# VHH binders against Putative glutamine amidotransferase MTH_191: the designs that were tried, part 9

Target 1, 304 residues: Putative glutamine amidotransferase MTH_191, of Methanothermobacter thermautotrophicus (o26293)
Amino acid sequence: CGIAGVVYKDGKLHSVGADMTRMLHALQHRGPDSAGFAIYGGLGLEENDYLLNIEVKDKPGLLDMVKETVELVSPIGSDEVIPSVENHIIYRCRITLESFSQLKPLIMDIDSIDDVIVLNGSHSFEMIKDVGSVLEIADRYDTWSKKGTHAIGHTRFSTESIVDRYHAHPFQSYIIPDITVVHNGQITNYWKIREPLERKGHIFETNNDTECIVHYVADKLASGYSLEEALEQSVKDMDGPFSYIVGTPQGVGIAKDQLGLRPGVMAENDEVFAVASEEVSLREVMDTSEVEQISPGEVRVYEI
Key: E = the ipSAE of ESMFold2; O = the ipSAE of OpenDDE; V2 = 0.75 times the mean of E and O plus 0.25 times the DockQ between their complexes.

## First folded at step 1 (VHH)

Design v13 (framework vhh_vobarilizumab_d1)
Fold by ESMFold2-Fast, scan of step 1:
Structure v13 (fold): chain B 304 residues (1-304), chain A 118 residues (1-118)
Amino acid sequence: as target 1 above (304 residues)
Amino acid sequence: EVQLVESGGGLVQPGGSLRLSCAASGFTFSYYAMAWYRQAPGKGRELVAGITRGGSTSYADSVKGRFTISRDNAKNTLYLQMNSLRPEDTAVYYCAAPSGWYQEYDYWGQGTLVTVSS
């Protein structure tokens, strides 16, 4: 698996979709089976508006059932259908909710329909994740044209016969809106981290390490930690080997475990902060001799 | 209006078993995680067991291996199977439903009393 993140320091819109496409393509040897993007700052949604991405099996009547379920809670402001592989489509729609607290219940209602899976719901970022190579996904979703202030991404190598879109990275938490994680590796003290979060009321839908990371980070941020403080504490609490990148509306952070067995590099200049699994990814967004290895236990953050 | 109605409590000998039920109404039960809490005489409430929408379970250390939480979404019912009961399990047991994004279990039933004694 490969991970990448890029931030433009001026806080203005740049071609981060194209940047992330090139960064992830450079990491394609690490994971050819699926890819995902979280692109921040470019959606321009009104307050209380959210974008849903829904995986729907391509069969008569099913999409209509999905739309009817959404319309019980919200009018559909805009929508589109993106043809995908394996006899599925991705249905994307903009909705308006009275409060953020309505989002997770709506997602659960949609997910209850057979052959339908909600991939995410967001306000400040656009999620794109699917089965296929980076370039196939880029062409399917037109990531080349997407603008934003920053982005994170992932390429996956599956050890199973089929890669599930839902379990592809980035992964999101619904405790705080718009927090995303991409990661490479494993948490070896998984239950030691999960059990305290469950006692605090966090509800886990999977036994996936990435979900555990998003719950942990979201919990710290909700408790008033800065992103840097949350990542620094995670390195103390979680046993690797892992490296992960967090995306928030304000920026990007990377954390590497104490063992340092999973790769992580960074490069920075006056315009751009970039992090990735490998140097070749960084060179797609900047011409620099400043590539730095991230040390075991180290955290790096850039916030706009 | 959210309503949670517990049943199945009673007096049982040490080493015995009991099954608690919770009938839920007023919300879409199958879409939410659910939990069991208990409050022993003179003590605060403690989380006993939780179950997610998908069926993943978690337990307090004091009950692991002895208690099993389960759900029947078709019947809007939550269960707690309690085996190898001990005097220290004596408590009022509460079915709880979450509110908001922090999954604070703040919707409670009236409780059902479990007494483990000779």
Scores: ipSAE 0.000, ipTM 0.142, lowest interface PAE 16.9, mean pLDDT 84

Design v14 (framework vhh_vobarilizumab_d1)
Fold by ESMFold2-Fast, scan of step 1:
Structure v14 (fold): chain B 304 residues (1-304), chain A 118 residues (1-118)
Amino acid sequence: as target 1 above (304 residues)
Amino acid sequence: EVQLVESGGGLVQPGGSLRLSCAASGFTFSSYAMAWYRQAPGKGRELVAGITSGGSTSYADSVKGRFTISRDNAKNTLYLQMNSLRPEDTAVYYCAAKRGYSYGYEYWGQGTLVTVSS
């Protein structure tokens, strides 16, 4: 698997969708089976507006059932259907909720419909994840045209016989708004990390390591930790080998486990902070001779 | 007054099945996330299965594929269908409720004992 992140330091909109597409394409050899993006700052949603991405099997009446379920809670402000592979569509809609706390209950109501999976709901970022190569997904979703202040992304190599959209990265937690994770590797002390979070009331949807990471980071942030502090504590608590990148509305962070067996590199100039699995990815967004290897147990964060 | 009352526990042979129920009162059940926890003798309390207000479910690895959590909002009742029971599943099972994405469960039942033995 490959991971990448890019931040423009001026806090203005840049072509980060195109940037991330090039960064992930350079990492295609690490993961040909699926790819995903979280693109921050470009949605321009009003307070209390959210974007839902919903996977729907392409069969009669099912999309209408999804729309009816959404409309019980919120009017649909805008929507679109994106055709995907394997007789599925992605339904995207903009909704308005009274509070963030209503989002996950709505997501779970939609998920209760057979052959329907909510991929995410967000305010500050656009999630794009699907089965296929980076360029196939980029053309399907028009990532080339997407603007933002920063983005994170992932390319997946699956050891499973079936690759599905829900298990593609990025993963999101709903304890706090708009936190995403992309990850390479594994957590070898998985249950030691998960059990305390479940006792705190976190509800896990999968046995995926990436979901465990996003719950952990969200828990620390909700407890008053800074992003840097949360990531620093994670490399003490979690046993690798892993590297992961977190996206938040304010920026990007990367963490490597204590052994440093999974790759991670960074490059930085006055305009851009970029991190990735490999140097070739960084060269897609800046021309630099100063690429820094991220050390075992090291955390790097850039916040706008 | 908020109340969660578990029932359906008992003695069952290995490989058998049990269905636990949790009757809720005193709060708007449909708005709460619900969970089943268990505590075996000499061990800490662990999450077995969770279900959100919308019906999405999660399971501990030790029970995935064997247990099914469900809810009936019209009856204010939470269920746990337990199949292929093992001696290791012997524990007191607790029903728990929380609002939205809060940490920890606000309300807990008194528990129901499940013993898996011949």
Scores: ipSAE 0.000, ipTM 0.116, lowest interface PAE 16.1, mean pLDDT 85

Design v15 (framework vhh_vobarilizumab_d1; at its last look DockQ between E and O 0.01; V2 from the best seeds 0.00; counts 0 for: pae O 11.1 > 2, grease 26.1 > 24.2, placed apart)
Fold by ESMFold2-Fast, scan of step 1:
Formats: sequence, C-alpha cells, structure tokens
Structure v15 (fold): chain B 304 residues (1-304), chain A 119 residues (1-119)
Amino acid sequence: as target 1 above (304 residues)
Amino acid sequence: EVQLVESGGGLVQPGGSLRLSCAASGSIFSIYAMAWYRQAPGKGRELVAGISSGGSTSYADSVKGRFTISRDNAKNTLYLQMNSLRPEDTAVYYCAARIWEQTGYFDYWGQGTLVTVSS
C-alpha cells in the first residue's frame, strides 16, 4: 500500500486533486487495485450541508428506496450516480442537517437497507474511493479538476475476489467532524488499543486496523489533544509496523511506528508541505532534492 | 470566545496533593474538550490530561494513576486533582479549551498557575 498527503500553506484553493492523482500514480507499484482520496476545502458547502457517498447494488427499485429514505430526513439538494464495477453504483447526494451529531444516526438508517452501504458523510472534504487504478478512478471521478487546500490519499493491493469499498482507505470517524485516516501496515497490539476504546463507547464496524487508528485519533482529539499530541501518543501506544496519515479540516499529519519498519518521507518549502511513502511521490508536487526520512517514532504535522 | 482562569497552584512537599481549578466564561462550557498542560522551567509545554465534552478522559504516561481530570458543566469549571506529587511535577499549569468544528478547530488558553513541589 502507498500513502500520501499534501498541504498548500497559503490556505487557498489549489489543484490538489491533480496533485494527489500524480502522487498516488507514482505509488502504483505499491497497489494498483484500488485508490482513495480525501480532498479538503473545495466542496464549498453551506454550514449545515453534507455530502453522502452511498454504495448501492444495481437492483430494480433499490436506488429509489435509498432516495426515499434520505428524503424522510433531509431534502436532497443535488445528486449524481457514478457507475462502478461488479453491479454497483455510487450514489452521491447533498443533504442538510441541523448538526453534525445527526449525521451518524442518518448513516445507520440508510445502512439498514439491504445491499446498501454508506461509504461516508462529510462537510469539509470530498471522499473518493473505489476499485481500479489511480488513473481509472481519476477519470471516473474527475479528480484532475478538483481543487482544495489539502488532500490525503491511499493506493492498495487487493487479494480479494470481491470489491469491498467500505474497507478501502480513507477511513472516517464520526466522533468529531471530518477526520480521515490512510494507513500502511499493521497494528500488532490491536485488541490492547481497541478494548479501552470500546469501554469508552466507541462503536467498531470492522476488525480493520485503519478503523482502530481513526477511532484512537478521534478519541484523543475529542479529549483535548492537539493533532500533533494525538499522533505522538499513538506512536507510544501502538505497536507497528505502520505509517499513517491523518487529514483534518485544518491540515495533515503523519506518524511512523517506533521501529520505523514502514517507509515515510517528507518535503517542505515555503508553499507546500508534503508527506508520502516514497520520494518519487513527493517530486510530483515539488521540485526538491531535500527529502527528509521520517525517523522511527517521529510525527510531522502541518496545520493551516 | 471563551476565557479561562486557573487557580489552586502553590508550594507543596513531595508526596503531597493539590487540586487545580479552571473557571470558564464567555461561552457554553459543556461543548468544549478541555485539557491541562504544563511547562516546567527551561522545558517546552506538555499535555498532562484531557477530557471530552462527554467526560471521557486521557492522561500522559507520567501522571497516570496520580492525577485525575474532571469537569463540572453546571459550574463551568475544569479540575485537576494531583496526588503523590514529585519534584518533576514543578511547572506552570495551563487550562486549554478546544472545539472541533467542520471548518477546523478553535483553542483557548488560560494564563497559568504555578505549582512548586519542593519544600
């Protein structure tokens, strides 16, 4: 797997979708089978508006049922259908809720429909994740034209015969607004991390390591930690090998396990902060020979 | 938008205890994540303990089992109960309030209260 993140320091819109597409394409040797993006700052939604991404099996009447279920809770402001592989479509719609706290209950209601899976709901970022190469996904979703202030991304090697888009990265938490994680590696003390979070009331949907990371980070942020402090504590608490990147509405962070067994590099100039699995990815967004290897147990964060 | 004022610091002997308070004004306290930070002489700022709006707590490894963070939303007050104090706990202790919103986060800091663990 390959991971990448990029932040423009001026806090203005840049061609971040094109940047991330190039960064992830440079990492295709790490996984050509699926890719995912979280692109921040470009949606331009009003304060109470959210974008839902819903995976729907292509069956007569099922999409109509999904739309009717959404409309019981919120008007649909705009929507689109994106064809995908293996008799599935991705239904994307914009909805209005009174608060972020109403989003997860709505997602659970939609998920109760057989052969329907909500991939995410967000306000400040656009999630794009699907099966295919980076360039196939880029063409399908037009990532080349997407603007934002920052983005994180992932590319994956799949050994499974069926598509599981929900388990693709990025993963999102609904404990605090719009936090996403992309990850490469394994958490070897998984249950030691998960069990305390479950006792605190976190609900786990999968046995996926990446979900455990996003719950952990969200828990620390919800408890008053800064992003940097949350990542620093995660490196002490979690056993690798891993590298992971967190996206927030404010910026990007990367963390590397204590043994440094998964790669992670960074480059920075006055305009851009970028992190990735490999140097080749960083060179797609800046012309630099000064690449820093992230040390074992080190974290790096940039917030706008 | 929120203002924070710490109190309860002072001089205490090793093995003693203190309770710090942080009074919040200017906003609805209950929606904020709250934290205690400290800065020892000649060192950088470090997180001591945090508490969510729902009451879930987290602690730095150096204070686990000795310090307890708590909040009283009716009184708009955050507390840090410090037991079994050590000389290395000597620092200025700061109260922080943080809220994560869809556009990012906002944080607010108090002015600090000095804790000296010596004699």
Scores: ipSAE 0.525, ipTM 0.822, lowest interface PAE 2.3, mean pLDDT 88
Fold by ESMFold2, look of step 2:
Structure v15 (fold): chain B 304 residues (1-304), chain A 119 residues (1-119)
Amino acid sequence: as target 1 above (304 residues)
Amino acid sequence: EVQLVESGGGLVQPGGSLRLSCAASGSIFSIYAMAWYRQAPGKGRELVAGISSGGSTSYADSVKGRFTISRDNAKNTLYLQMNSLRPEDTAVYYCAARIWEQTGYFDYWGQGTLVTVSS
């Protein structure tokens, strides 16, 4: 697996979709089976608007059922159908909710439809994740044209495993708005991390350890921690060889386990901060004359 | 936009109790979390306790079992009940509110209230 992040310091729109596509493509050396993007800052949604991102099996009438379910809660604004592989389409629509708290219940209602899975709902970022190579996904979604202020991304490498779109990174938490994580490695004590979160009433939808990370960070933020404090605490609480990048509407954060066995590099100039599993990825978005290795136990936060 | 005003600080003997209050005013529809931080002389500001809009709480290890954070949403007031106070609890205590905006979440801070624990 490979992870990457990029932040433009001026807070203006840049071609971060193209940047992340090049960064992730540089990380793919052999037959990849998925890739994913979270692209922040470019959606430009009005107050209380959200973008739903829904996987729908390509069957007559099913998309109409999805639209009807959404319309019980909100009129549908602009929408789009993106053909995908494995006999599925990706349906995207803009909706208006009275509050963020309505989002997860709506997602659960849509998920109750057979052969329909909500990939995410968000206000300030666009999630793109699918099966295939980075370049196949880039063509399918036109990631090259996507603009924003910052992005995080992930590629998975496998010749043996099947991955679906829902379980591809990034993972998102709905404890607070628009928190995403991409992760490389393993959290070997994930049950010890998960149990306190479940006791607080947080709902886990998978057994993936990356979901554990995103809920952990979101819960700490919701409890008053700064992003840096949340990441610092995660390094103390979590065991295993891991590195992860968290995306928020304000920027990105990086954490690496105390053993520091997973590769990770970062670089910064006057305009851009970037992080990636490998230096070749950083070279896609800036001159890498001063590349820093991420140290064991290191936490780094960049917010614009 | 959001105004936070702390009260309830003062001088107290070790083992005593205080209740801090933080009155919030202004635009509060987006408040996701409220928290108490403290800053002792010569130290950085540290999180003491936090509470989400749904009432979920978190505490620093140094105060667990002694301090209780709570919020009264009808009065827009955050509380910190501090029991079994120790000299190391001496600090300026700050109320913070975390608000969601389109470009991220933002923290708003009060001016602080001094708590002194000594005999």
Scores: ipSAE 0.055, ipTM 0.601, lowest interface PAE 6.9, mean pLDDT 87
Fold by OpenDDE, look of step 2:
Structure v15 (fold): chain B 304 residues (1-304), chain A 119 residues (1-119)
Amino acid sequence: as target 1 above (304 residues)
Amino acid sequence: EVQLVESGGGLVQPGGSLRLSCAASGSIFSIYAMAWYRQAPGKGRELVAGISSGGSTSYADSVKGRFTISRDNAKNTLYLQMNSLRPEDTAVYYCAARIWEQTGYFDYWGQGTLVTVSS
């Protein structure tokens, strides 16, 4: 897997969709599998508005059922249907909720529908993840035109995990708003990490390591940790080979396992903070002379 | 803790009308959805009507055009206006609320109110 992140330090809107597409494409050394983006800062939603991203099997009446389910909780504002592969469509709709706490229950209700999977709900970022090559996905979703302040992304190789949209990165936690993770690796003490979180009442939907990571980080942040502190603690608590990148509304952070068993590099100048699995990805957004190797056990964070 | 208390049930003739009320108390700010359910004798509980945060409503096919769900947020009360009642509408009607509590959501139910439609 390849992971990447980019932050523009000025806090203005940039072509981060295009940037991330190039960064991820540079990391895609194999055939098409899956890729995903979390693009922050450019969604432009009103307060209490959320964007749902829902995978729906393309069969008669199913989309209507999804809409009816959503409308039970919130009227649907704008919506769109994006054709996808494998007899599925991606349904996006803008909704308004009274509080963030309503989002997870709604997602659960929608998920209860057969042949329907909520990919995510977000306020401050756009989730784009699908099956296919980075470029195919970028074209399908017009990722090239997406603006934002920062973004993270992932490209998957077919040999690593289940190939579907739901398991594609990024993963999101709903412990706190709009936190995402892209991950390259494995948490070998997974259950040791998960159990305490479950005891706190956090609900896991999968057994994917990446979900565990995003819940872990989200929990720390909710507890008052800074992003940097949360990532540093994760490196101490989590075992195994991993590098992961976190996205928040404020910025991006990368964590590398204690032994440095998964790759991670960083580059930074006056304009851009960028992280990735490989230097070739960073070259897409900045001069390679500015590239720095992330040391084992090290974390790097930039918040706008 | 959230409490739901239904009222307004009773005996009514076919073709008559009733208005049910559900008073919600407690941590009601975290209510994500509210609905009316009913359970007839010997039958399972079924959804009758739901209302969205934005005011959108949903109804079972059997009650469409006859029943109206509404909410008064100022009074923290859910209503079910039932018109053109039929014997088959006879049931215990329950108010339900789904509430997000910290790291998960919980469903709360009222005690129910009996509606009997009979000549």
Scores: ipSAE 0.000, ipTM 0.206, lowest interface PAE 11.1, mean pLDDT 90
ESMFold2 (binder alone), look of step 2: mean pLDDT 82; pTM 0.827

Design v16 (framework vhh_vobarilizumab_d1)
Fold by ESMFold2-Fast, scan of step 1:
Structure v16 (fold): chain B 304 residues (1-304), chain A 118 residues (1-118)
Amino acid sequence: as target 1 above (304 residues)
Amino acid sequence: EVQLVESGGGLVQPGGSLRLSCAASGRTFSRYAMAWYRQAPGKGRELVAGIYSGGSTSYADSVKGRFTISRDNAKNTLYLQMNSLRPEDTAVYYCATDFRYGSTLEYWGQGTLVTVSS
């Protein structure tokens, strides 16, 4: 798998969709089966508006059932259907909720429909994840035109015969808004991390390591930790080998396990902070010979 | 635990200027995004301006070009410089430790009243 993140230091809108597309394409050899993006700062949603991405099998009446379920909670402000592979569509709609706390219950109601999976719901970032190569997904979703302040992304190598959209990165947690994770590796003490979170009321939908990481980070942030503190504590609590990148509305962070076996590099200049699995990815967004290896147990955060 | 104390509010004529301060204690101020919110009589609280730990700023459309948010990490103090004040700016102004994660992560100060009257 490959992971990447990029932040423009001036906090203004830049072509981060195109940047991330090039960064992930450079990592295509690490994961040809699926790709995903979280692009921050460019959605421009009004207060209390959210963007839902819903995977729907292409069956008569199913999309109508999805729309009816959404409309019990919110009018649909705008929507579109994006054709995808494997006889599926991606239904994308903008909704208005009275509070963030209504989002997860709505997602669970939609997910209860057979052959329907909510991929995410967000306010401050646009999530794009699907089956295919980076360039196929970029053309399908027009990532080349997307602007933002920062982005994170992932390319996936699947050992399974079927590549599942829901299990593609990024993953999101719903206890706080707009926190995303992309991950390479594994958490070997998974149940030691998950069990306390479940006792606190976190709901896990998969046995996926990346979901565990995003729940952990979201829990720490909700408890008053800074992003840097949350990532530093995760390195102490989680056993690797892993590297992961967190996206938030303010920026990105990368954490590497104490064994240091999964790759991670960073570079920065006056304009850009970038992190990735490989140096070739960093060179897509800056000219630099000053590439830093992320050390075992190291955490790096950039917030604008 | 964090404590926030706002100051600098008062009565000012339309077109005037006022500077608000928020003194923070109890945590490492420099690591947190900080914000100013306001609540006018009979209305909900709205985000006025935010400043991220790295120094980037965000403003509500109604105050862009008139208000400037800034921070002094050495003094653990957040500022809001308000210029060209209008009657519709009348509100209680609140300092908050974080605007990015919603109300569950926001530590609020007691507020400072700003009245703009003609």
Scores: ipSAE 0.000, ipTM 0.137, lowest interface PAE 17.0, mean pLDDT 83

Design x01 (framework vhh_7z1x_3)
Fold by ESMFold2-Fast, scan of step 1:
Structure x01 (fold): chain B 304 residues (1-304), chain A 121 residues (1-121)
Amino acid sequence: as target 1 above (304 residues)
Amino acid sequence: QVQLVETGGGLVQPGGSLRLSCTASGFTFSSYAMNWVRQAPGKGLEWLSGISGSGGSTSYADSVKGRFTISRDNAKNTLYLQMNSLQPDDTAVYFCARGYWDSSGYFPDYWGQGTQVTVSS
């Protein structure tokens, strides 16, 4: 699997979708089966607005049932249908909720419909994840035109015969919905990390290591930790080998386990902070021979 | 410290009604989805109904749809389950639970001690 992140330091909108597409394409040898993006700063949503991404099997009446379910809770402000592979579509809609606490119950209601899966619901970022190569996904979702202040992304290799969209990276947390994670590697002390989080009210969708990381980071941030402090503590608490990138509305961070067995590199100039699994990815967003290897146990963060 | 306390259970005749209450403390009640779950004698847990933090969205298991109504009063930190047209098969311990429960694998993180409902002539 390959991971990447990019931040423009001026806090203005840049072509980060195109940047991330090029970065992930350079890592395609690491994961040809699926790809995902979290693009921050470009949605322009009002305070109580959310973007839902819903996987729907392409069969008569099903999309209408999904829309009807959404409309019981919120008017649909805008929507679109994105054709996907394996007889599925992605239905994307913008909704307005009175409270963030309505989001997960709405997702539950939509998920109760057979052959329908909610991939995510977000306020601060646009999630794009699907099966296929980076360039196939880029053309399908027009990632080339997407603007934002920063982005993170992932390419996945699966040993399974079917790669599902829901379990592709990035992952997010619904306790604190603006946090996304992409990850390469394993957390070997998984239940030691998960059990305390469950006791604090975090609800896990999967037994996936990446989900554990996003819940952990969200919990630390909710507890008053800075992003850098949260990532530094995660390296002490979590056993690897792993490397992960976290996206927040304010920026990007990368953390590498104490063993340092999973790759992670960075490059930085006056305009851009970029991190990735491999140097070739960084060269897609900046001209530099000044690539730094992230050391075992090291954390790097850039916040706008 | 998170606490959930169920009340309102008891003996009722078939066709009757009961209203269960769950009083929550130790957390911001309106920020969490809440659920009702039951366990009949000798059987596993059965999720019955869920409600969003604001109360704007509700969901029901097929076994209780049209008979049971979930609601909440966030000012009182209280969750309710109105049970109508009760059947002997509704005999169970009823639990209040915080969080979400759905078929995709989400499950609640905190539970009450339960309240007994017995439907019998």
Scores: ipSAE 0.000, ipTM 0.122, lowest interface PAE 18.0, mean pLDDT 83

Design x02 (framework vhh_7z1x_3)
Fold by ESMFold2-Fast, scan of step 1:
Structure x02 (fold): chain B 304 residues (1-304), chain A 120 residues (1-120)
Amino acid sequence: as target 1 above (304 residues)
Amino acid sequence: QVQLVETGGGLVQPGGSLRLSCTASGFTFSDYYMNWVRQAPGKGLEWLSGISSSGSTISYADSVKGRFTISRDNAKNTLYLQMNSLQPDDTAVYFCAKRGYYTWSPFDYWGQGTQVTVSS
């Protein structure tokens, strides 16, 4: 798998969708099966507005059922259908809720429909994840035109017999809004991390390591940790080998396990902070020979 | 429009108690971590306490731990600070403050503050 993140330090909108597309394409050899993006800062949603991404099998009546379920809770402000592969569509809609606390119950109601899976619901970022190569996904979703202040992304090499959209990175937690994770590697003490989080009310949908990481980071942040502190504590609590990148509305962070067996590099100048699995990815967004290898157990964070 | 309005300040004797309230409007109070911050005369801002959106996670500054209790009522959009064993050094303007979505986000909204004076 390949992971990447990029932040423009001026806090203004840049072509981060194009940047992340080039960064991930450079990592395509690491994961040809699926790709995903979280693009921050470009949606401009009003408070209490959310963007839902819903996977719907191409069967008569399913999309109508999804829309009807959403409309019980919120009018649909805008929507679109994006055709995907394997007899599926991605339905995107903008909704207004009275509170963030209504989002997860709505997602669960939609997920109760057979052959329908909610990929995410977000306020501050746009999620794009699907099966296929980076360039196929870029053409399908028009990532080249997307603007933001920062982005994270992932290319997936599946160790499972099938690649599905829900299990593609980024992953999100619903304890607090708009935290995303992309990850390479494994967490070997998975249940030791998961069980306390479930007792605190985190709902796990998978047995996937990446979901465990996003729940852990969200829990630490909700508990008063800074992003840097949360990542530093994760390196102590989680057994690798892993590297992961966290996206938040404020910026990005990368963490590398104590053994340092999964790659991670960074480059930084006055305009840009960038991190990735490989140097070739960093060179797509900045002209630099000054690439740093992230050391075992190291955390790097950039917040706007 | 976002508003945070503090009440409950006043003059109190050393060793006394006060309860501050902060009423929130214009945003979904139950989605946000909330904070109490104070500013003593001629000094900078001092963070005192924070409480998660659900109320399950609470933190205190060492200067007030054991004396102050933060709580919230999400049905009433109200944040509270119960202050016990007040000392002259607790004299300050007390603000309730909201960060963005995350506990580490910059403070984006502040109340006007309520004055607490601890003296004989």
Scores: ipSAE 0.000, ipTM 0.165, lowest interface PAE 17.0, mean pLDDT 85

Design x03 (framework vhh_7z1x_3)
Fold by ESMFold2-Fast, scan of step 1:
Structure x03 (fold): chain B 304 residues (1-304), chain A 120 residues (1-120)
Amino acid sequence: as target 1 above (304 residues)
Amino acid sequence: QVQLVETGGGLVQPGGSLRLSCTASGFTFSSYWMNWVRQAPGKGLEWLSGINSGGSSTSYADSVKGRFTISRDNAKNTLYLQMNSLQPDDTAVYFCAREFLGYSTGYDYWGQGTQVTVSS
């Protein structure tokens, strides 16, 4: 798997979708099976508006059932259907909720419909994840035209018989809004991390390491930790080998496990902060000879 | 227009209990994470506890874990801190703080604080 993140330091809109597409394409050898993007700053949603991404099997009546379920809670402000592979569509709709706390119950109601999976719901970022190569996904979703202030992304190599959209990165927690994670590697003390989080009320839907990381980071942020403090504590608490990138509305952070067996590199200049699995990815957004290796146990954060 | 008002402070003996309340107005309370923070005389701010927007997740500082319980009632726009087994070193001004999580880091609004004094 390959991971990447990019932040424009001026906090203005830049072509981060195109940037991330090039960064991830440079990492395609690390994961050909699926790719995903979280693009921040470009959606421009009103307060209390959310974007849902829903995987729906392309069969009669099913999309109508999904729309009816959503409309019990919110009028649909705008929507679109994106054809995907394997006789599935991705249904995207904008909804208005009274509070963020209504989002997870709505997602659970939609997920209760057979052959329907909610991929995510967000306010501050656009999630794009699907099966296929980076360039196939870029053409399908037009990532080349997407603008934002920062983005994170992932290319996935699946050891499973079937690659599915839901388990592609980025992954999101619904404890706090708009925190996303992409990761490469493995959390070897998974249950030691998960069990305390479950006792604190976190609901886990998978046995995926990435979900565990996003719940952990969300819990620390909810407890008053800064992003840097949350990442620093994670490398003490979690056993690798791993590297991961966190996206928030304010920026990007990267963390590397204490043994440092998974790659992670950084480069920055006056305009851009970028992190990735490999130097070739960084060169897609800046020309630099000053690539910095992220040391074992080290974290790096840039917030606008 | 955002207001946070703490009540419930006072004088208690060691081993006693108090329940603090924080009433919120001027915003959609159920959308925000909330925290309790205290400041003892001559000391810095100490974070005590946090609760997510829906009340399903809570966190505590080691100094109060097992003794304090944070909760919220979104229908009443009220945050609570149940404090049990109070000790003299719990003497402090207690603040509720709104965490604008997702758009900024830390706390964007604070209450005026309520004084808790634990004496023997």
Scores: ipSAE 0.000, ipTM 0.120, lowest interface PAE 19.6, mean pLDDT 85

